VHH binders against q330m9. Designs and how they scored, part 1

Every score and structure here is a prediction.

Target 1, 357 residues: q330m9
Amino acid sequence: AEQEPKELLEMSTDTERLLEENDLRPLWEVEKDFGNQFGGFEADIWKWEDIQASIDAIERDVPIADLPPGFQRRVAVPVNTGYRNAISNTIYVGVQTVSPGETAPAHRHGANALRFTIDGSEDMKTVVAGEEFPMRDNDLITTPQWEWHDHVNDGDETAAWLDVLDLPLVLDSLNARNTFENHELDRQPVTKSQGYWESQYGRARPFEDTKEDGIPGPFEGNCAATPPYRFSWKDTLQTLRQRAENDDPDPHDGYSLSYVNPATGQPPLFPTMSFRAQLLQEETDPHFHNAVDAYFVIEGEGATHVGDDVLEWSERDIFVIPPDEIHHHDPDGEAILLGMTDRPVFEAFNFYAEAEP
Positions, changes and structure headers below are counted from each chain's first letter, unless a header gives other numbers; antibody chains are not in Kabat numbers.
F, E and O are the ipSAE of ESMFold2-Fast, ESMFold2 and OpenDDE, as the mean of both directions, binder to target and target to binder. V2 is 0.75 times the mean of E and O plus 0.25 times the DockQ between their complexes.
Where letters were taken out, [cut] stands.

## First folded at step 1 (VHH)

Design c07
Fold by OpenDDE, look of step 2:
Structure c07 (fold): chain B 357 residues (1-357), chain A 124 residues (1-124)
Amino acid sequence: as target 1 above (357 residues)
Amino acid sequence: EVQLVESGGGLVQPGGSLRLSCAASGFTFSSYAMAWYRQAPGKGRELVAGITSGGSTSYADSVKGRFTISRDNAKNTLYLQMNSLRPEDTAVYYCATKYTVSYGHSYKVTYDYWGQGTLVTVSS
């Protein structure tokens, strides 16, 4: 298709239609709808083919420089029917791409965030709290509350990852404002060597508390702060495999490995969101809970039964299970899922509930 | 961001010469084929000349022997030398490239990018 220079931020009619037909929206539109809660949370699935087509179309139509300040990011956002600005009222998921030579400018926000790499490389860096983290495939990297972060692609290939934030929780559910700040520079200074943050939270730790243990920024609370951290897929997968080989599966979730807070060594990763890698080998038993489960398919294919619906998923698909819906998984062979949940929000107040039909 | 900016257009008499330039940015210029197109009033856009990344050139029959396409990779610039201009060469001239975006190792998407164009008018 012909791409002509555009003076204004505008997508083609075809792109708009493509997004609408697949319940996807661009980030710069989604952000305007935050603060409005809709009814009708439904189980839904977004196919990678459609996501990819959509993000490609966005890239074609919209130069990154034409995006508004603070939103200079090309992101296709899965939107639920009931929540047209996110996958749920507590969790935001977006598929972001950064092309070779591009930089997503440095900023920080009150929301908790993480990146899960779909297509990465050694030359794709997310810079968080002064450290350059390589984004390799299936790496999970935290972007903690109020930490400066930017993304730089020095590679030859377009990178893609999941942006996961608790924006809807703050903006929609709590009806609060998200604190946000742009950095003076497009790129934050790199002040830490690679591996610095990991070294802070290993088995061997500095004896002297040189840093005031606290929540970054103007925020107060009683939850443990989440540090900048890169969970390598290599290590994660190895550990997950060990569990699958040596332990018994959960009847509902299979073999799960939680991404724990490096500071505490325990879940949840964030006060508002918990993440886990789930290895499924067999059909699971039905259950339901009042927390939201969102999933990204890392490997494999299968189906998730949600009420009367069947969500057939394959690699890199995204799907969501609403609260209180009876559900179970049926993998075709072995599958690995990234599970994302707002369970910690409920647990914090002793409101979490789970049951079998 | 891929950008193509044409320049050098203007009014010229029949038999005259012009040199068009296209400044390219936002991609590795030397790795991509480039082309000149033109669109006359009331007519469709047509290929005028092409040049591969390796420097191989092609021309429309109507401009063969008169026009020369060239590139300077160090300057990220495409050129079209137009000699022996004719009234029928009157058109908006566009610089174009096929830019490929790669996702990982296996997925590639190619887009056609165009400049805003530069007007060439050949008239006595």
Scores: ipSAE 0.000, ipTM 0.231, lowest interface PAE 13.7, mean pLDDT 89
Fold by ESMFold2, look of step 5:
Structure c07 (fold): chain B 357 residues (1-357), chain A 124 residues (1-124)
Amino acid sequence: as target 1 above (357 residues)
Amino acid sequence: EVQLVESGGGLVQPGGSLRLSCAASGFTFSSYAMAWYRQAPGKGRELVAGITSGGSTSYADSVKGRFTISRDNAKNTLYLQMNSLRPEDTAVYYCATKYTVSYGHSYKVTYDYWGQGTLVTVSS
């Protein structure tokens, strides 16, 4: 039980002035603020048809040529009402499209990022660290910390993908400014043949004594850098099917697998965010935890129960579960979800907590 | 120490009734939410019914209208009245309580305490 601290103590106006003019507050006045900084963060869902209609409207009203140099990107951003710039206070999710003839210009930044392809195109590429990566439906492609990346649509159809970044954590919580750079060219030079980055992490792979283990750019840290990499949906789905045929499901997550850091073979994919593919064939058991879960529906339909709310989802919908909310999934038949979480941040602090109701 | 002891299970024909009881000790029973869970062979535990410390109830869709959860705080006892029983209700039934630890005002975790279970078999 909490008491109102001011009612227990009477502090002179001279003392209040002295504290205020020195930018000080007594602990009993500030204690109640902790843990309530982001009130109103809610479970929510964004339907694919609404997202698509909204970005089409932006395309009609805002010609790409009118956007500022370096920001020629058309992105619809799911925004939680309680935290107005992203889906959560740590994870940014956006739905980006690139129409025929458009280029999202090359840049790099300190924030971790990936692309999850929604609608691929024959001549749509994401170019990362000198390699053109194909954009096939449900592939996951990393655009790692401080690596050049651009998106080029030389085809006849609009491509779409999910952007997932730790921008709110990096920019809003860690106050990291000046960690962004535009390339001199809109399209970076292609210096690697297709398949180069994948080949570096196969079970048969090059050995090179001069390969650096350091963190790219001006950054330092204790974790191995995440490389540019494409996780093909074909291989991911095959692995999920093998698990369903041979293994027991997790009571909360179904048949789950992690997108690991290829350099270590271990989760998390980024120091700040972890990702999983989850094949659900039955209603899961409820649980809750202090990390955020966000989801993109890869296949199927169903519902997720979050506290008193029910989020009814179908293919390509995006939804979010706030920390500490009791939740479980109820697929209609079979479904596959992409799970996204800031759990690695909590684990780095020895602060992750999870329980069942 | 926290202890939950279920009773009242048994064999019953379809359409029959049973009343399950759960005797609680080792904590302030009236301050905690209570629940019944069940586990059929080859399945995970599923929530059947819950009751808050304030008396609000909730039910799984599969039992709504047939089962009634109640509590007697004076006797430290949780009940489940099971009517119109069906073969799919066959399971081991567990009573549970939630112990909530707050991680501040916005963050909480609930730890579960479980009984040993009582078997309910509905067969013709």
Scores: ipSAE 0.000, ipTM 0.109, lowest interface PAE 20.7, mean pLDDT 83

## First folded at step 4 (VHH)

Design e15
Fold by ESMFold2, look of step 7:
Structure e15 (fold): chain B 357 residues (1-357), chain A 124 residues (1-124)
Amino acid sequence: as target 1 above (357 residues)
Amino acid sequence: EVQLVESGGGLVQPGGSLRLSCAASGSTFSSYAMAWYRQAPGKGRELVAGISSGGSTSYADSVKGRFTISRDNAKNTLYLQMNSLRPEDTAVYYCARTYTYKSGSTSTVKFDYWGQGTLVTVSS
């Protein structure tokens, strides 16, 4: 084996000065710095009791109407100690609340987003592209790229949900602006009857040869656009139970369902992120991969082992597993997780890799 | 950075015994499968024995019944107990950390870190 690694090379101060004066760096310095542009990304967990206490404090102190234009949304954001703006360098998770009579005003943007309802009701709505979608507990509603959306609480209790967006990927990794537009009205006009968007993507659905099927807004790309859509928890849970009754679990993920793009019937839900509902009934086998996994605990409790760390979770906790960390889940009895991953980005670059010990 | 350091090699007479050790650092030793392999002069590298993170073992036919692989996760150490040694066991012995690369339904075992090796010579 070699005893003299590349990093032991020394240059004269004259050579160092010449390089610096010409905005050049030797390759071996550049190689050493790759992958270190952020602080360390860590496995981490946000306990619901701490999140809830923080949400309650925000709700008491910060009326949504007092927030700046464009920011009239009350959101508590889990942040990784190594990144500090989001749960990871690619995925943003937030916990948003809207009190009775409040509206999170209509806007649209280039970043993809979904809402996973934590505390909802029939009278709490996300309005997307002209349709009112009720936000029932554990429903997943897409507010996809460049579609108008607002959130309206006509009920009598504060509603809460997860926001999941690809903002860190778009803003920091790709160094691109999130193209953004406020609607003239706080509540967009309701122009579609309830059920309209679902009807467009059912097993029996309209087919239009002349339908405009391009990507909304000023964007272009190679993936089918994700439509507005509500995935009901009732249907999702029924399907999970059918899998548990009839199928073998995946050794790493348990009984898993993908929230597919309704337009294609296939994952990923967004070009940048995949989402799954995972029913865990037994300890899983360890593995690692170069994509991030983030989780919200829908039901149950347990632990996830990440390298030498143990993340002990219970209902509504949020946790994250960094790339390349060996991990596995150990539920206490039965648990259901919402899984979130940037794997589609890695697959788009032919870069996804996964291994077992 | 993961480092693996083998020790315990030496000269031994046929029929003798030897215990090899591999000290691991810079990794989560208990979570990974480990293996011993060997290379005799003029021959290719041969897998000798493997042990999973859970302790399940496997052996090459040429050493089965004579060699025992084991691990001590508390000490981050892999062992190879070599009994009834034969001249054909003469080789440089290497420890390695393994992982299984998945491609669809196909799995391939890979060795991502290996040590400098320790020489075992079996002769009269």
Scores: ipSAE 0.000, ipTM 0.425, lowest interface PAE 10.9, mean pLDDT 85
Fold by OpenDDE, look of step 7:
Structure e15 (fold): chain B 357 residues (1-357), chain A 124 residues (1-124)
Amino acid sequence: as target 1 above (357 residues)
Amino acid sequence: EVQLVESGGGLVQPGGSLRLSCAASGSTFSSYAMAWYRQAPGKGRELVAGISSGGSTSYADSVKGRFTISRDNAKNTLYLQMNSLRPEDTAVYYCARTYTYKSGSTSTVKFDYWGQGTLVTVSS
């Protein structure tokens, strides 16, 4: 049905002039412009084969040393068609590689980051806040805001991992600046022994007077800071399996395990992003929510239905579900996904909404 | 399992009109894109019209301006209004539930359920 041309409420020329001269607009005109600042956000999937081919090509064509200071990182960035800069308007995901003998130089930034290891080894390290963290396969390592971090590959194979940042939230959605600083050295000094940060947030913790907010750098806020931390996949998987054996699945998320803030022992991991490991054994029930869901396929294969689309995924694929789209997962056998969401942003303001169709 | 049942087919003279219906079983009709296909004698099955879950429509060039696809989610029913029918429109018409399968840069429209079809014959 051709929507009858809404009778354009015509204002007098004088009224239009008055509004224009005073930088005023009527509500009905302004309302049309809300939510139109960004391009279309579509469900999409990036295949590992394509990502790998791209990274290999970049590696071939661009030596890391030729990259500009601060950006001496080889990263393939999945970009949503509408945004062209990230997977969503709130979450950035990149696939970074570091070749044998290479170093991604030390820097820090206001944005929160984490690394999820795709191809790692004991000799591949991310140094965060003075501690060397080994990057073993499927390890999740936090890189909190304003903490110095660099990456070093002392192994004989290329390291690969996911970079996940809330960069789009800061730069695009909030239209703010990302504070950034390069270290004077390519490699930060190692000032902490391995296991230091973990020891600070275990079951036995030092009882010392901490700064009131514990937030690194010039930042202020009301949320608990996220410390540097390595979540071992071995431990995570063990816990996930225990849950699958002993508990009931969530009808939408299967057997889900949240990566919690070590400081609080509760989700979300970051104030801006929540992460979870999801074990799927059966088709899930459809739902929708106003948060974004991005996924990395850790193990298995299957499909995710999103609106009228079906995203067919396999191991190491990346896919994204836009807000307000009805979706559910359909694994082929057992699959394990890393879920990434901006849900905490909405919850912080009492704006999160979820429903079933 | 979803069942699709087409109806409304029959014999019509050139220039005539028919309205096809497709009744879908289940409670999730509104969440899926639907489409009409047709298969003429001796020819392959071809897409006639599609409608997204959101109501966006698409048409084959051969039927554009003559056919209208619509849906009533409350009734779980898909419709095809066919006007200005031509002999070349003679075919078995099928309704289908459809998806766009995405795999990286590749997108493919597929179906998971078909009806049995309804015959439309346009003849003087």
Scores: ipSAE 0.556, ipTM 0.777, lowest interface PAE 0.5, mean pLDDT 91

Design f04
Fold by OpenDDE, look of step 8:
Structure f04 (fold): chain B 357 residues (1-357), chain A 124 residues (1-124)
Amino acid sequence: as target 1 above (357 residues)
Amino acid sequence: EVQLVESGGGLVQPGGSLRLSCAASGFTFSSYYMAWYRQAPGKGRELVAGITSGGSTYYADSVKGRFTISRDNAKNTLYLQMNSLRPEDTAVYYCATKRTVKYGHSYEVTYDYWGQGTLVTVSS
């Protein structure tokens, strides 16, 4: 395989310093280091102030149009000290921004992707499998493997969201190749009405023309495919509040809702990643497991104890808990977290293990 | 940055000829397989012709004897000479390449790169 010439996108020295000081890297650099391990997997936290400053700096220095094909995404990537290419060896998390009038061009890949909207609007859309999904604050939108997707900001404010992918699982853990394809157009044709995909997986579903929920692309497997889907935060939050009002919390995860696969009605959302909204009102009990937990703070503040470390988090912070570390959460008041885990990978092989100290 | 830019499309009468060009940049052109695809209205994209880095060529049955794919490595340009054009040749023609990129000296990612296409219309 021919090594591509290292095209160095030039950023200002200040931008580079800002990223380095905060353990953040731009996507176009991160991807080159996949497969490399630089140290141990450590608990870590990325503060929103630093993330925001970094991604803003990237935005100023690098227009989307100047990025190379395949990586025309402006993303600040939290990188774990041990890997330097992602938050873990199984999960990639990035903060992506699209400025007003910009388009992140259409492409598809073998990796699964999820978008969690940080700053959105009705005029910010991610187009997936022919449908335009508005990206409202805290909406969670799936981008299944091999589905065409692009991002279009027709609004007047910069849009920001989390990119969550299982790319490290493929590249770092399984040592597999990733398949990637650019669309010939910047924007894919819109072929579905808004709400189409939701209509396929609601309580009332088409019976007669049930499209085989097959795995898209050249891929084969035993797991149910994840469809393109938008989880409204409004609905999610409402459900979460109902749970907090009427049910008992999990001793470790608080009041938790799983984002289920719409096709199956059950977790995990992806075969490789599970996502949950967690409402915390009290300190949780310590436990440990061999899966990775990554978190985004949707609202609130608190701390997570990981071994001897304490991660103090606030709104929009990102933090990660390594496998086999004893941990628990200690919210200051009420907090809501987006939990991201590779637990499904272990469960698929009957390898998941959890215990209390 | 890998770029593929097609040119040379246009309107031509049946029996006419066109020569398409694809200007390539951002990679070592001479080292890679190049191809022409086309997509007619309402149809899927299909391979028209391919040429290896070594110069071996492939043609779809529908264009054999009429089309010639060639490359000028010095100019980083791919060509498609189209002779004896027919109405059924009407399509957007795309220049394409497949790239395998190594990351971290251990992992490979395969990318398909496409140009924006050039329209060829064969009509009386």
Scores: ipSAE 0.005, ipTM 0.254, lowest interface PAE 10.7, mean pLDDT 90
Fold by ESMFold2, look of step 8:
Structure f04 (fold): chain B 357 residues (1-357), chain A 124 residues (1-124)
Amino acid sequence: as target 1 above (357 residues)
Amino acid sequence: EVQLVESGGGLVQPGGSLRLSCAASGFTFSSYYMAWYRQAPGKGRELVAGITSGGSTYYADSVKGRFTISRDNAKNTLYLQMNSLRPEDTAVYYCATKRTVKYGHSYEVTYDYWGQGTLVTVSS
């Protein structure tokens, strides 16, 4: 349980006036307020059948074109008891839909974002930094900080995907209020053929003496910028199978792959968040850490034990594990999870900690 | 300097109860995972119970339902309430904390801190 609140000290009315008139507060009053701004975060799970019913209802009732500027995206947002805007105080997850013929208009923002495709097609595209990226099931596509992006469904069926953003950290914790811009056009100009961004990284690549490796937009930083990029599920799954055939699993995460920053070949994908694909074939060992873990179930079913709680999950469920909770996974046979974590923030602050019980 | 000092051990009859305490100093107690381990004569050291900074608990199967771990962060003290004691619970009980610090994805350091131990004897 939490520590009891400290008992308030009494001060004379003259002392209270002096403090108030100088915009000062005594430490013991300030300390009472710390740690209580967000409430307690809890382990929780959102079942796909409930998510699906909700997004179907939104799709029936709310054409995307009728939403106000800046809100022209239909997204159902899992929210934690301790933070009403997102699943944690650092990570935002949403389930977005775009129906046939709709466009989610071009904009850009300071928050890092990616799209993990749930129901996609060749004709459903995310357009990022001049390239059209088809959204195929289980593909991961980055829409990095301050790059123009829009979503266009020229197909015959409604598309759906996960949005994962560092919005709570950027907007609420860091108070970065000047971080958003709408494009003049709903659809940005397409200036690159498909495959352009992928061809800039990896094996052989075009190279010129252009040295424009800075952070996009008005921002400065010490980390390499994340480029627009699509991680195909076909390649990801093939690599997971190769690791399972040739390598030992991690005791806590199974056979995992990191979605690395293509520009560095290293994690994290964003300075604020890391992502991994995890193939689980057996019960994992318990551990705990001070970073949040959130998950989307790509394939299979099982359970995750978090303290005294059991989160029973199946395909396309979303669940979250709060900081400092002892946890482990128990798949029913084989399962594949998308893991999401704010661990990079903790590492950047020299603040990451983990242990085994 | 990190110090962990156990107390409360002694001789008890089977079925009895005993409460162990561990006074901690030299680190920010409220931020650390804490645990009780025990070592019976001729056996290896085994985990008995653990508790996170947030109060989440873990118990070995052999003690589940009989032992309760708790902490008082205001007093920097870890506790183990032991009920329904059995002769098999006879051991030296150690208060411990461990922490693995990762400096990068390929490098980590583990810090282990242990108390001196307190003897619990349950006569048959």
Scores: ipSAE 0.000, ipTM 0.349, lowest interface PAE 15.0, mean pLDDT 85
Fold by ESMFold2, look of step 7:
Structure f04 (fold): chain B 357 residues (1-357), chain A 124 residues (1-124)
Amino acid sequence: as target 1 above (357 residues)
Amino acid sequence: EVQLVESGGGLVQPGGSLRLSCAASGFTFSSYYMAWYRQAPGKGRELVAGITSGGSTYYADSVKGRFTISRDNAKNTLYLQMNSLRPEDTAVYYCATKRTVKYGHSYEVTYDYWGQGTLVTVSS
């Protein structure tokens, strides 16, 4: 009976001490730690009722009058077992509310971000790069890397939205600290009429050969890959309905649309994350892949099977499927999901893999 | 050289149990999706159960609750525990690994490795 090489390796305590004193480890010890740095990534679900109750409790306990100047934010953050601050090791999801008369002050950061409106109105705005973007229910608004953004509720009802950022990747994996800046004003100047940023893409536009076309990134010589843009729910839903009337659904994703980068006309929306609207009218076929899927339920209810587990979801629930979990969706009638994935990271390194059982 | 070698097949009475094993070599077993397929006489191969490198499992409806797939990555061995066997479970059972890599919607590469199979017969 031939034993494995690792089981035959013997080291003295003197050798172990020498390695430790010099911050060295033998390869055979470190190999077992790769892919096991945290306590595990699990499929999980956060029910809207619990999220809403938690935010309401924060609001009761910390009224706006008691907040320090500059803090007027309530955010509930889904966290996965084994990841302290986020839904996954690459994607951060948060549910933020802004009460009437509040402003989330202008700032910018190196992480890519979008806002998906849950409860909005014509008087709730996200202001990005000088343009006011109305936050209407189910609109998706990009707040690109290093662009000034603030959120202003001039209405009489509390607004709520989903924050989706690549914070864990940028801050924890890449150590890109100090890519954050506060604007000197709480509300950035509005310097563009509504529709300006939309007019810059996919149509005739000004040409100037003396200007670098792009939005500067946080470092000299870089421009943000993704522009400010609002994807209206009205247009997205209309397109989903056209697909349902005219096309066959994807076996795994149903009728899906990619929120493409307006500047390229192609996915991914961000270099690190892509997003889809998925209309489900029937049970999907199982598959698995090495990228994370996270979901927000835009409309409807149903279940997602992950291995032997079942995640039962309804409107506004958030759930996550870890890499390599066999899964499929079973809507109760019709449902629409916002899909979020770090697949672009895997594709950038030629690591993406997907299979059917 | 990739090798998958099944064992544990045989004749068993209805209601009985068998445990199939598949010894794997020539690849990094712990990194691969592994599956059991079966082929009854006159039929095509069908998926019975699968298990990912991370331990997520899938079962065909016809065997759910009766069969259990498992793996021992330290021994490079895949298992199928078959309980409450029925005559319709009679088939050649194959250990397999496959991996499909997709590059968008137009490009797909599938890597398939199969064992030679082990016969399971359920009858009196």
Scores: ipSAE 0.000, ipTM 0.482, lowest interface PAE 11.1, mean pLDDT 83

Design f04
Fold by OpenDDE, look of step 7:
Structure f04 (fold): chain B 357 residues (1-357), chain A 124 residues (1-124)
Amino acid sequence: as target 1 above (357 residues)
Amino acid sequence: EVQLVESGGGLVQPGGSLRLSCAASGFTFSSYYMAWYRQAPGKGRELVAGITSGGSTYYADSVKGRFTISRDNAKNTLYLQMNSLRPEDTAVYYCATKRTVKYGHSYEVTYDYWGQGTLVTVSS
């Protein structure tokens, strides 16, 4: 057994006292305390059947109006065994539902958010930065930091979607506060017509003489801001199919499309999170990386091998792959996944690494 | 200079066990992915098992449940415990730190270091 350095190198009592009195420690002692702030991060999977049952139960037991201010949202939160608060230490995923006639009140926060629609309709809308975005099935809608947002269901069916936020990064990894504010109204005023935000970031866009950082709120930074935006599944799927028909797949990710920041036209979508649609037709090659991969199964079924574990997934399942785990996907037929990753956080600091066995 | 030296190969009967070792030097062993490959007569070299610097492991389907890859960073040594050996496991086994590292999917660095190999023969 390897002996600890302190067992090999004895210091005098005077030296120990001197260090202690001055809040100093030798390197060989400090080194052991790095990298253990969080619990064990394990590969895990949450089955839709269980999620659905849980959401239904919550909906039955807890009317949205009975929830306290700021928490008027019915969400089932997948929690990793190691953390018990989110799927990872950087990414939060929740399954939220809004019943017919209900409203999730308007608020804003420093954290970035994304909505991915599971069950939607034209009458289900998320209002972001003054525009009503319809939430159709598999639509991806950004909720940028410090933009007012609320959710309204004027339909006759329960709406469901994924909430994806970088809350754990802020609250846990960076040990900072999530700046939060409730709107004085349940519903923010609609000040933009439908399509407004999209029109700002199309191929034809307003000419601006001066470029601003465009970061909303009290925040400062060096990254391009993410605007409110709706990625229609219809368009995304069409592009994805074109890719599958005309190009070669990535050996690890299959046919993958990144949701790019509309402002820049490049990934990542958020400075803290990247999202992609992945079409898988064949077993992928194994690889590993130091970023987290979380997945939502949009279509199909299959399995993901993570180390010695096998995660068998079907439609609407959620699963997560920890850093540095060798993994690959094995679809049963064709499958489409939504990939969520904290890769941009690492890239921002030149820390991202990916390798093939 | 990077050096990988395999040992532990030999003749074994079906159902038997062997433990292969790979002594590594010339690089920071604990920081790198390591792997075992094998090449049977007349066949191509194939990945048998891999282990990350963090200890995550991968196994070929053909050896799952029978082989165990491990590492001792203090000794700069890679191991392959092979149990329930079969005739089809007969091959030269190679220690490697072969890997492709990608940085933002824009840059690639390939590490391709191999040992001389050790012969494993499974025969009655």
Scores: ipSAE 0.005, ipTM 0.214, lowest interface PAE 11.0, mean pLDDT 89

